VHH binders against UPF0313 protein MJ1155. Designs and how they scored, part 20

Target 1, 273 residues: UPF0313 protein MJ1155, of Methanocaldococcus jannaschii (q58555r285to557)
Amino acid sequence: GIVPVQFSVVTHRGCFGGCSFCSILHHQGKVIQNRSERSILKEIRKLLNHEDFKGVIQDIGAPTANMYRMGCKKGLADRCPKNCLYPEPCENLIINHKPLIKLYRKIRDIVGDDVRVYVRSGVRYDLIMYDEEYGEDYIKELSKYHVSGRLKVAPEHISKKVCKAIQKPDGRLFKKFLEKYREIAEKVGGIKEVLPYWLIAHPNCSIKEMIELAEFIHKNNCYSRQVQVFTPTPMTLSTTMYHTGINPITNEKVYVPYTYREKKIQKAICLYR
Key: E = the ipSAE of ESMFold2; O = the ipSAE of OpenDDE; V2 = 0.75 times the mean of E and O plus 0.25 times the DockQ between their complexes.

## First folded at step 10 (VHH; framework vhh_vobarilizumab_d1)

Design i2 (from h2 with Y52W; at its last look DockQ between E and O 0.75; V2 from the best seeds 0.00; counts 0 for: pae E 2.8 > 2)
Fold by ESMFold2, look of step 10:
Parts: sequence; structure tokens; C-alpha cells
Structure i2 (fold): chain B 273 residues (1-273), chain A 123 residues (1-123)
Amino acid sequence: as target 1 above (273 residues)
Amino acid sequence: EVQLVESGGGLVQPGGSLRLSCAASGFTVSDYYMAWYRQAPGKGRELVAGIWSEGSTSYADSVKGRFTISRDNAKNTLYLQMNSLRPEDTAVYYCAREGDWFISGEEYGMDVWGQGTLVTVSS
């Protein structure tokens, strides 16, 4: 049938996430370039008057939805070689969800109760956990007003070994996030469901690590069909690991699942119920 | 044409007061986040005070309690009342408008700047 026109609004560009496999840095960079509230709200007002608008703003987002107004407070991100988030957040990194909560509320004030406004871009759950002042308020805001179906997050994996290669937190932090998110969402009557995006066959991810992930998924009720098979792309740390068998950051050997057969087995394990 | 024009700078003794004005044309001041910045000799520009479209304000720690940002919507003019001035407040003061895009962590997220007005605090 006829596909309705979809409306989404971009809030910022760039990502300081530092994931070993991610190519977003080639296109947008590590520096967060934000739109002003005026620019975003002006676009929202124009959107409301569009003849094809059907009362749903599909996404208030970006490559990583919750990096609005976050970033290096010294303005050095474009020339700093350090990973901003791994192994620990840099002391100069602004992690604060208050500006984004404020923006969401202003959008809702403008569009009124008859317009649905969602965040369908993925969020970094670790930023929520690191934000001691406003992380819980952000969960309240998202779960109550801005989740369509399930909250999209990208943990990628949970194994310590694989997550170290990816340069993301492992399953210990993700489990704490799941518990906190679900508890808060239940209390405020919001959407409790979480949809994780998984990355399989990444360097250091053998069948053993996939079984570990599958067990985590079942124990924590976080099953997802959102599964990507790692593919070596130019100019990433993960591609270097894939071709050399060495993590260039740690100088340690890494296991690489090269064969199509193993990749298919890993995917089957990840999807098994 | 979008333009900002500062006035009110001058020489003042420590402990004195000055009121800076910033006349805006080509846009409505109350529709934007507006800010005052200053630049001391040999240093970069630094944020002094800001005012959001809804009227909330913020201040650098070094000026809290001494400086007040305000605006007069009828005159389309931004103000900075500076009291209890100190020698370290000596700088060229600029008013600025927030751009449609800005970089996180940079004090220079502004797309329109005035020419600046010099404030000298000296005995």
C-alpha cells in the first residue's frame, strides 16, 4: 500500500563513542555539533503544518540519540587521540542529560497532546548510567513519553573479552542498566521493554563468547532479532584486528572468526530461543 | 542585515560600575540565546553571561553576584550591568547570538558577534 511520509528531526551530528568497529567518525567526526533549540523547534513548527503530517514525529535523534550538548568541555575532541569513553569516561567529557530532557519537554509543549514524539535512534545506556544527576530523570522522560514499543540500545555484546575489543562496557554494566531502567519505567507507568542491538563475530568473539551472550539474553529477558554480523570496513580498529589477529591498542592476540560457517553458527546461537 | 552593536565601555576605577548595551537589528533578541563574552589581551574569548529566550540566565563563576544580564524587548537591546569591577575584568566585551549549529564545549557557538567595546578597570 501507500507508504506514509515519515517525519524525523536531527538534533546533532557526531559521536564520541569510540567503538572499534564504527565508521561514523569518517562522516561526522568525534565532535558533537548541536542544533540550537530555536532551530529544532522552528523545524517542529514547520513540520506540524506540513500537509502530509499525520501526528507522529518518528525520531528526535542522531547517530547516538543522547549525546545532545555532550562532548569535550575543552573543545579538543577533533585532535585528541584518546577514547572519550573507554576504558573510563574522560574527566573533560560533559555527560549531562538535562539539556535533552529540557528539549523534549519544550517539543511536547509545542506539539500538544495529540502528537506522538518518539526517540527511535539508539541511546548509549552507559551515558545514562554515568549521569548521576539526570540519568534517572532521562529514563523517566524516555520511558513515559518517547519510546515506541521498545527502547533501542546498542550494547553489542556482554563478554568482557569481546567488549574490551569493541571498547564498550561489558554485561555487568548493561545488567545494572536493565534493572534500573525497568524499575523506573514500571514506577512511572512507562514502556519497560528494551531492544538491544547485538554485534556478532567481532574479533575475540568465538562460539564460547556467543554462548555466554545467549545465556545472558535468556537470563535477563533481552532477546532481540536486531543482530549484525561484523564486517571489516576500511579505517577501523576492528578491521585492523580482523586482518592482523592483534589488538593494536593492547598489543594482544585476538581470536578472529573468519569463516562463513562460524559466522552463521554464531548468528544461530544469538537468535536461539 | 543581522547586526549587533555594543556600546558603554570605558575606563573605570576598581569598585566602579558600567552598563554595556548591545543593539540588535535584523532579528528579535528575545527569540535567541544571547550572551556576553570577553577577551583579555593575549587570551581567548570567554563566556561571561547568557540569557535564554524564555528569560533564564547563567553567569561565569568569576562574575556571579556582580554582573547582571538583561534585555529590553521593546528596544531590541541586550544589557550587561557590571558592578564591583576589578582589574581582572579588563577586556573587550562582545555580545553574541547563538547560531543554528554549535559545537559542544566551545564557548564560540555563536554565529553573530558585535565589534566589541573596551572596558578598562584601572586606578
Scores: ipSAE 0.279, ipTM 0.733, lowest interface PAE 2.8, mean pLDDT 88
Fold by OpenDDE, look of step 10:
Structure i2 (fold): chain B 273 residues (1-273), chain A 123 residues (1-123)
Amino acid sequence: as target 1 above (273 residues)
Amino acid sequence: EVQLVESGGGLVQPGGSLRLSCAASGFTVSDYYMAWYRQAPGKGRELVAGIWSEGSTSYADSVKGRFTISRDNAKNTLYLQMNSLRPEDTAVYYCAREGDWFISGEEYGMDVWGQGTLVTVSS
């Protein structure tokens, strides 16, 4: 359903994800602007006292839920053309979930046991995997206290070819995440269900890659209903690939599914069970 | 007017102790994350110690066990107790308040700074 904005709290702005199809980079930039704990908690206290508050904070979130207090340690994100996460995380990127975990705990302390606090914004699973020190703790916190129904994650695809075009990790990392998440969630009695967002008919995604995705979904028992068909939007790398048939970064030719028929077929493949 | 004013700096021998004070005006220190920073000659500014609104504290590894950050709510003042001082502790020390919005990696988004107080550790 529609999440009322009134009972959602923003933790930060910006996103350093660098997804090829995403326009957030153009709107909010790669620089993470964080809210202080004080300001967040102040807002939460106001929410608790609101006459229409019904005991649920719908979201503690941002464009990406788990980028709070993360970012370039050199402060160069606004001037750096590099993708911060692909093909591997930049050595200058701060990846630490501790501040966010601390924030969640403080929020829970303030609202009490009768109030639910959900994270409904998408979580970057790869950041969790890259955080060797606090990634698992973040899973514990999320799954046990902050997931409503299913954890929203956005692998988009699993094929190496497609993920290269999207500039995200491929299915190998996502599989590892799924296993880790489910294991940890089970141990702590948390929500084990994951809601993966899938992007189909992206440049470099042919029927072959869709079959690969479908097999992955089946083999790993993934939810498949959250599917979007790639639509070119202005000023994105993916859009450039769509119109040119070339990856402008690598100068390689990319396959582009242009026809409505193929898009429909790819969607059907993804949803087939 | 929001302001921070440091005091207590001076010359001290190695192994000595010093207590820095940071008097706040225009806001309540206990409502904010507060921190001490220092800048040694020829070096960049570095975080020394921080204290959250709930009273939890953190320290740089270089000062852990020797320095203590605290506050007096009644006096609206932040303190840094420095024991077992070393020559490498020589620096200008700053107190700062965290702002409501800040960029990751940029000194925790401190929006109010004091003028600094010089601490010199020398034989």
Scores: ipSAE 0.572, ipTM 0.828, lowest interface PAE 0.4, mean pLDDT 93
ESMFold2 (binder alone), look of step 10: mean pLDDT 84; pTM 0.838

Design i3 (from h2 with Y52W S104T; at its last look DockQ between E and O 0.22; V2 from the best seeds 0.00; counts 0 for: pae O 5.3 > 2, placed apart)
Fold by OpenDDE, look of step 10:
Structure i3 (fold): chain B 273 residues (1-273), chain A 123 residues (1-123)
Amino acid sequence: as target 1 above (273 residues)
Amino acid sequence: EVQLVESGGGLVQPGGSLRLSCAASGFTVSDYYMAWYRQAPGKGRELVAGIWSEGSTSYADSVKGRFTISRDNAKNTLYLQMNSLRPEDTAVYYCAREGDWFITGEEYGMDVWGQGTLVTVSS
């Protein structure tokens, strides 16, 4: 049955993000497992008829909201050791937001104007940037119809050193995204506010890199309150870096902030206004 | 191996009845949304009737009140009872399964199809 308290709909499982600190890769795998559009719409209809439904679908989500119907065109993700997105998107990776946009539109058609449908799961901004054909359309759809308050994105950091360790794009791409998103959101009358998730005290993140992040946040008028301190978790690349002080992929030494004091300072720097 | 095999097609006079069967193997029909499609000569494939895993059904407007989709879980078979047949019902009828969970790629909807069975309605 439908859990009335959540009024959220899952669109898919898995994540091919390949973030060094994330355990989702190990738990759900890189292969995107999609629900059928019909199944999703059926669930939406059921939600609408629920006695406790208050006119809000809280989330059309997944580990990453915008990986729906994306993945390796060769079907190799389950046995491929490389990162699908870093340092560049794999040529075999299908990055297309059209199916998701279509889904959103169908959902809106079903629920009507009096029902809000939000995307509250994190969005990979880099996928949007890599989708030259439908990325902007996705921004239009999100900002205008599906964002409540702020769009959740997870750049994690902007420093080249830190992003190399995390295996995410650095601040250059994120800055471009911010500019594009804000511009498009403004044009369509959508929500232009963004909620970036920041990760501090990750391997390769010293005070120097935190200052760099702080400067970026201020310069680009980013929200800074959503910050997490890196904590090693089993079976992650970042954890290996943390314990060894070495990037096992590059065999390079990495700086590791071990002390509670430094972690506290880094957090303070991030939150400073 | 997952497959669907239609049967029951044939020649029938207008106003007549016909029952199509779709035998499934390799999966349980009651776990999936199943549907009947048809393709008339020179036309595209169209949805005729569907049945959800929980048993709810839907029909194209053109067949409402005349056709009934059902399933026998014990036989793992999908059925289409067609009554009051009309010449415009002439088509190859296909049964299909919708991939609901854990499918990859950009393909939507039905992931398993039968080979089809011909229904001809003519005086």
Scores: ipSAE 0.022, ipTM 0.331, lowest interface PAE 5.3, mean pLDDT 91
Fold by ESMFold2, look of step 10:
Structure i3 (fold): chain B 273 residues (1-273), chain A 123 residues (1-123)
Amino acid sequence: as target 1 above (273 residues)
Amino acid sequence: EVQLVESGGGLVQPGGSLRLSCAASGFTVSDYYMAWYRQAPGKGRELVAGIWSEGSTSYADSVKGRFTISRDNAKNTLYLQMNSLRPEDTAVYYCAREGDWFITGEEYGMDVWGQGTLVTVSS
């Protein structure tokens, strides 16, 4: 079969998210390296003239789509050992969606009404919640113009124990995000549907925590088939927890689901409707 | 030849005003994110103000409400209007053009710099 040509544009590299399982630091680093607006818009103009272009820009994105022009205001990300977002955002962290909103608007102005432009890279919902100035405007822009089907977010889990090990916010913040996103999307006539990406079998995730997740999914109507099984990769905190049974940040013991049988059961619980 | 040349620096009393100019050649200023930076003695360069290609602006907290960045596209010139000047504003002021890639929080992503113009605020 023939696979259609898909067009996407990268806006930046790097991720300051600090997730315990993530290998981005190994490959791209914690420093946010941004493309200029000029560079991005020139690429957009070239894409419009490509003979295979069919009126859809599949993704304006990055490993984390909403980190464009965000990051450490002191420029110390490459040498700072501190987690920028967990347990709470560092005071030196720039969290501001205004540059990205402006970029999306400029892209739409260039491509016109008959070209669709999507953000299919996942967004970090916590950055939206932390951005008091432009978080709501970003939801408006995203939901109205740039979501294809369902907004992709990666909460990974919602249980306190699992999210602590992952170094992400737990379900309390995610529930608030779901409510805010859906309310704002409704008001602007945008796409209200959210597609959460779940990570199962991470250290501290037992069957009990998976049942907790399943109940949360039911109560908050956030069903998803996007389920990944934790796999230890080199150079991550999560892989250290996997091998040692200890969280090296907290020095606490962690439960590790080692067996394929348990991982299969966790997946089944996560996918159950 | 791509070039930025600052002018308009000088000695100013506290509370006074000064307008810096940055003449650009070899490119169109309105095509780029343009910024003013400053460097006080013994310190690193810091961002003061920026102007995006569409005309929106941003300012460092230390200068908000006192400084205004602008440009004149017909003259291909960037400006920094500096009001209510304080001794802490004493620095060499540079204009700069954004390159194709840049790191958040670092100024090395600017690919063209002027030579700078000295602003001294003293009694």
Scores: ipSAE 0.381, ipTM 0.774, lowest interface PAE 1.6, mean pLDDT 89
ESMFold2 (binder alone), look of step 10: mean pLDDT 83; pTM 0.828

Design i4 (from h2 with V29F; at its last look DockQ between E and O 0.67; V2 from the best seeds 0.00; counts 0 for: pae E 2.5 > 2)
Fold by ESMFold2, look of step 10:
Structure i4 (fold): chain B 273 residues (1-273), chain A 123 residues (1-123)
Amino acid sequence: as target 1 above (273 residues)
Amino acid sequence: EVQLVESGGGLVQPGGSLRLSCAASGFTFSDYYMAWYRQAPGKGRELVAGIYSEGSTSYADSVKGRFTISRDNAKNTLYLQMNSLRPEDTAVYYCAREGDWFISGEEYGMDVWGQGTLVTVSS
């Protein structure tokens, strides 16, 4: 088929997120490699002059959009065995959205009011919550200027048991994020809508945990059709759990939803409106 | 081929002055943040001074008021004027260019380095 020409700009590579299912660490690593501001702005100026440019920059992003200039201040991320974010942020981790806010503002200054600039890559909401100094300002910038339709986030699940296996925060923090984001977005006249991406059938996710997720979605009004079914891929912790039934970090047994029938049921529960 | 070539190093008495030059080739010099680093015997490299494409500058505390970084974009040349030299300024001085990519946690990510020029401050 016919695809529209889309213009996007990558700001960095790598991800220190530490998610058990994510293969990005294998390909790009935990160390955040950033483009210089000069390099990014030079690319922006070039794309404005492109004959196919139609006034929309689809994404200022990366695998995780809000890790620009974040990461280990000691430079040890590729050699360090510790998870940078789970269960709590490492004391050596730089979490600060000021550089990204400055970059967004400079981009807007260059492109002017007639060009729309979006962040369609998912953001890590926990980084926003952990950034006490600039997290709220980042919400203001995103919601007012850079959200197309709904802000994309990837909480994956909310159950404590499932999120422990994934190595992400559970629904307690996500609920706080939803409340803070919506309040701030309303105050600045921005886009309040959040689009969560869910991962079903991950190790430790039984039908019980899917019912818990469905109730959370209903109570917090965060419905989404963005649902992935976990599939084992080579060289991830989650794939090890899938094949062994054991979490190799905790040495605990994990429930694994193996059957297609259960996966279909979990998806139906997740999508129920 | 991108290159940086330093010159102007040598022997100088304490209190003396030297001017280092760095000839740049193979890239649009005026677009880049440029810096001088130095490496004393047995030590790691340290930033001495930097200069942005628009001309703003920064200096290490140990050289403020004594050293001046400058650039001549027409000649593709970076300079370091070193005055009131002291024995602790003895080092190999390197010219460096900021890269398009840098690792988080580094203040500046340098992707091109010169071979260095030796500055010796000795009685």
Scores: ipSAE 0.301, ipTM 0.729, lowest interface PAE 2.5, mean pLDDT 88
Fold by OpenDDE, look of step 10:
Structure i4 (fold): chain B 273 residues (1-273), chain A 123 residues (1-123)
Amino acid sequence: as target 1 above (273 residues)
Amino acid sequence: EVQLVESGGGLVQPGGSLRLSCAASGFTFSDYYMAWYRQAPGKGRELVAGIYSEGSTSYADSVKGRFTISRDNAKNTLYLQMNSLRPEDTAVYYCAREGDWFISGEEYGMDVWGQGTLVTVSS
């Protein structure tokens, strides 16, 4: 959803997600540029004193909420052509939620109990899963203190074929996340509802894969209303696949749903209850 | 003008002690994370110790138990008490201020540096 800018705080810029359809890579790059805690807290204090402040910080976020102080430990992201997360996280990638947890806690300490601080930017659930040391703690913090309504995550799809094209983990990891998140949220009395973003009619997504997604949604009791139809945008891998019918990385043919009719059908399948 | 000026370096025997100072000016010292770095001959610059605005501290493993970082906000001064010095502690020591932005992979993004002070540990 749209987050008011006035009472939102940016924690960092950049994104190393490497999603095939996303243009953020071209706009902000893979290098994560972080704000210091000092600067963030300073801004928070200013917000608290603003005459129009109503006790809610709408977002502590970034293109991806939980990439704060994460990135290539070798500083090669700007020159490295590979995907940092797919098919496996790069061994050089720093995946640690501790700094972000500390930041959240410091913010809460400053604003007090009467002010709500939300994370409304999308969270990479896979990063949480890859962080064996602090991933669960991050879930505890998010669900208990920083989620308004539903946690926004963007699995996009669950089918192996589609996820290969998108360059994201498939439904196996997402399922594990859902289970873990809901369990932990329940234990801490946090918000256990999740809002998955779904992308349909992407290259490699046929009706078959769409049915697979629908089944997954139903079996795992996922919210299904946040659906977007893939639209080619300039300079993305997905766009190349869309126009060529080929995955340029693997040189494999990909199925492309071109027709409006099929797109409509896929959307209907996703929304079906 | 924002400035950091180190002092207190010198020659000391192994096992000896030395106290470094860093005088800060041109900014609100009390608001900033500060750190000491060092660069030994032929080696890269490394973090020695850091101190948050609220006073919490961190140390490199190589200096834990021997070095103590502290700050006097009233005097706008950062300190590094170095005890039980070793030859491998020989380096130019720098004080630095954390900036508003930093790149991942660096523990902290330091945007202001002093000129450095030489510490030589030798018998």
Scores: ipSAE 0.573, ipTM 0.828, lowest interface PAE 0.4, mean pLDDT 93
ESMFold2 (binder alone), look of step 10: mean pLDDT 83; pTM 0.830

Design i5 (at its last look DockQ between E and O 0.20; V2 from the best seeds 0.00; counts 0 for: pae E 2.2 > 2, placed apart)
Fold by ESMFold2, look of step 10:
Structure i5 (fold): chain B 273 residues (1-273), chain A 122 residues (1-122)
Amino acid sequence: as target 1 above (273 residues)
Amino acid sequence: EVQLVESGGGLVQPGGSLRLSCAASGFTVSDYYMAWYRQAPGKGRELVAGIYSEGSTSYADSVKGRFTISRDNAKNTLYLQMNSLRPEDTAVYYCAREGDWFISGEYGMDVWGQGTLVTVSS
């Protein structure tokens, strides 16, 4: 009944993801502010001696867990209007998982084999795919040591039309990620299961696009009960699309599922087994 | 109170050696990631070498094999041994301490020394 004490460590703040529906800029901003390795490891050592600590670090994370020490190498994130990841990663964007891999290993060295250390915050799978040098090593490290149950990712949708409105990669890249992740996790004896977070009723998401998603989910065996219904929130591109019926970036008309009945139908389609 | 003081710079012939020292006060050097940076005329500061709290080291490609970072924890002092010096190594060398928080794309150092000039003559 009583919620137990859970131990988590924040590694950084901010998110350069650029998703049209995301309000992270309201709370933490686009600039990636990192904790030093020293600061993180000092906190780890303190929590090991906490009277309530029972051998599990629930989350080494952030709003997007795998943005640690990533971001604009020119330091312009506080004033650059460009989307760092869409339609393609900016040439000045640092995408490199080596610092996270080193950090995870140092944490494990400090805490020992009897302490479990997990990443419960969602990861951006596209960053893993874009990291040609360390993306596979990150999958190995994550799946073998740091996944509790299923790896949390947030593709939101897979339809080209919907993902363009969201400003995220479509299902072609997500399918490649699922295949690569599962193959590598199998090879190293890690956790193969992926938990996608889906977003329904976003602008440009009609019943047709939900059927497309449902077919993708069944074909690729990526069913999830983690389904969020789009809700217009202040100061986002998606909310502008919702109220105007126009994508302000492309100037194209946008389908908007306004009615509760349609939203309920979309959710049912998404959850169908 | 918290400060870094570099010494050991000077004029040297190509192929020569110098040893830079960085005396730290107000904190324990071995508790931090410590680094040497350098700045040539008209250039930005660039990382030369770093040493982590546990003692592992890293080097810029341009100095790897020629420079060695080290520390003496009893003296609370950071060192940079510079061998096989080249004219391109001419710069002001700075000792620096990593801060607890830093923005991606910036240096990430919260304490800097005043610098010591190394000149490798042509």
Scores: ipSAE 0.431, ipTM 0.757, lowest interface PAE 2.2, mean pLDDT 89
Fold by OpenDDE, look of step 10:
Structure i5 (fold): chain B 273 residues (1-273), chain A 122 residues (1-122)
Amino acid sequence: as target 1 above (273 residues)
Amino acid sequence: EVQLVESGGGLVQPGGSLRLSCAASGFTVSDYYMAWYRQAPGKGRELVAGIYSEGSTSYADSVKGRFTISRDNAKNTLYLQMNSLRPEDTAVYYCAREGDWFISGEYGMDVWGQGTLVTVSS
């Protein structure tokens, strides 16, 4: 039998996020490999009966928590060179949170009211925003039942220049998400707090863009302590930008902060409050 | 032995209806996510409709309002009711079962039927 180390459950593999700095795409691919509901629920039941179980399922997670049963309706993701989400979601991308909501509800039905089930893997907020039918319902479910402390999201940055390089939506969409999330969470009595991950010193991020980020954080009352400094890793688009000073997709020059000093300054700017 | 066998395909005029069946053996369809796919000539295989273990359903935008996926647990059979058929619905239709990669190492849909041809033409 399976002996869980941390009482976490994996729901799927893969990620179609297409973030420039992320190596998951290369390791797990763009195709979402879903576990069956049966398998997941079976594992949940096993966890409940484990002698060391103390009433908390730490995570129902994956590289991205809310990509469960999403993906290309044409089955082309494994051979398609496109970014599925940037600059806009592909028309062939199925964005539907209904299966995941159903899964959460089933899990809650099985574990009962005395067991907490958390989602601690990162959530793509943009997918929530793009799901006009079930996005809000997903927020209701998350905030009310599945968030411990703060909702983990990864906008990475808000500047148009930086987000273009990272291939993520910019601060306009994130701001809308924050407002929507906080509103809905308040209405349902859920957890309103958000933990945004910030990536600094990425290609195309100068001090100017960091100031922009700092202002955004302040104006929107964002948590700022979760900060990472970009580090080049093999086989990523961002790494190519770092070494070449060029965005290979657009052939545009990008600013690259190389010095340790600037990295420290950018971090300080982000954390300044 | 785990197996899926489709039936019900044929020639139909535009605006017509067909009902496809997928008989399962070796497993219980209600325990799995099941789906219908189709592959038109010269095109890739695409998802048409899915039904989850709890009975909820999902559809491709191109077939919403026209197609209905269902199952009969007693018969262990999956169905696809296709109404208001269009020439662009012409394809080989496949039923499939979602695999359990966590247990078996099989990713995605791991059991497929042989397919049944649906031709919509005047």
Scores: ipSAE 0.337, ipTM 0.679, lowest interface PAE 1.3, mean pLDDT 92
ESMFold2 (binder alone), look of step 10: mean pLDDT 85; pTM 0.846

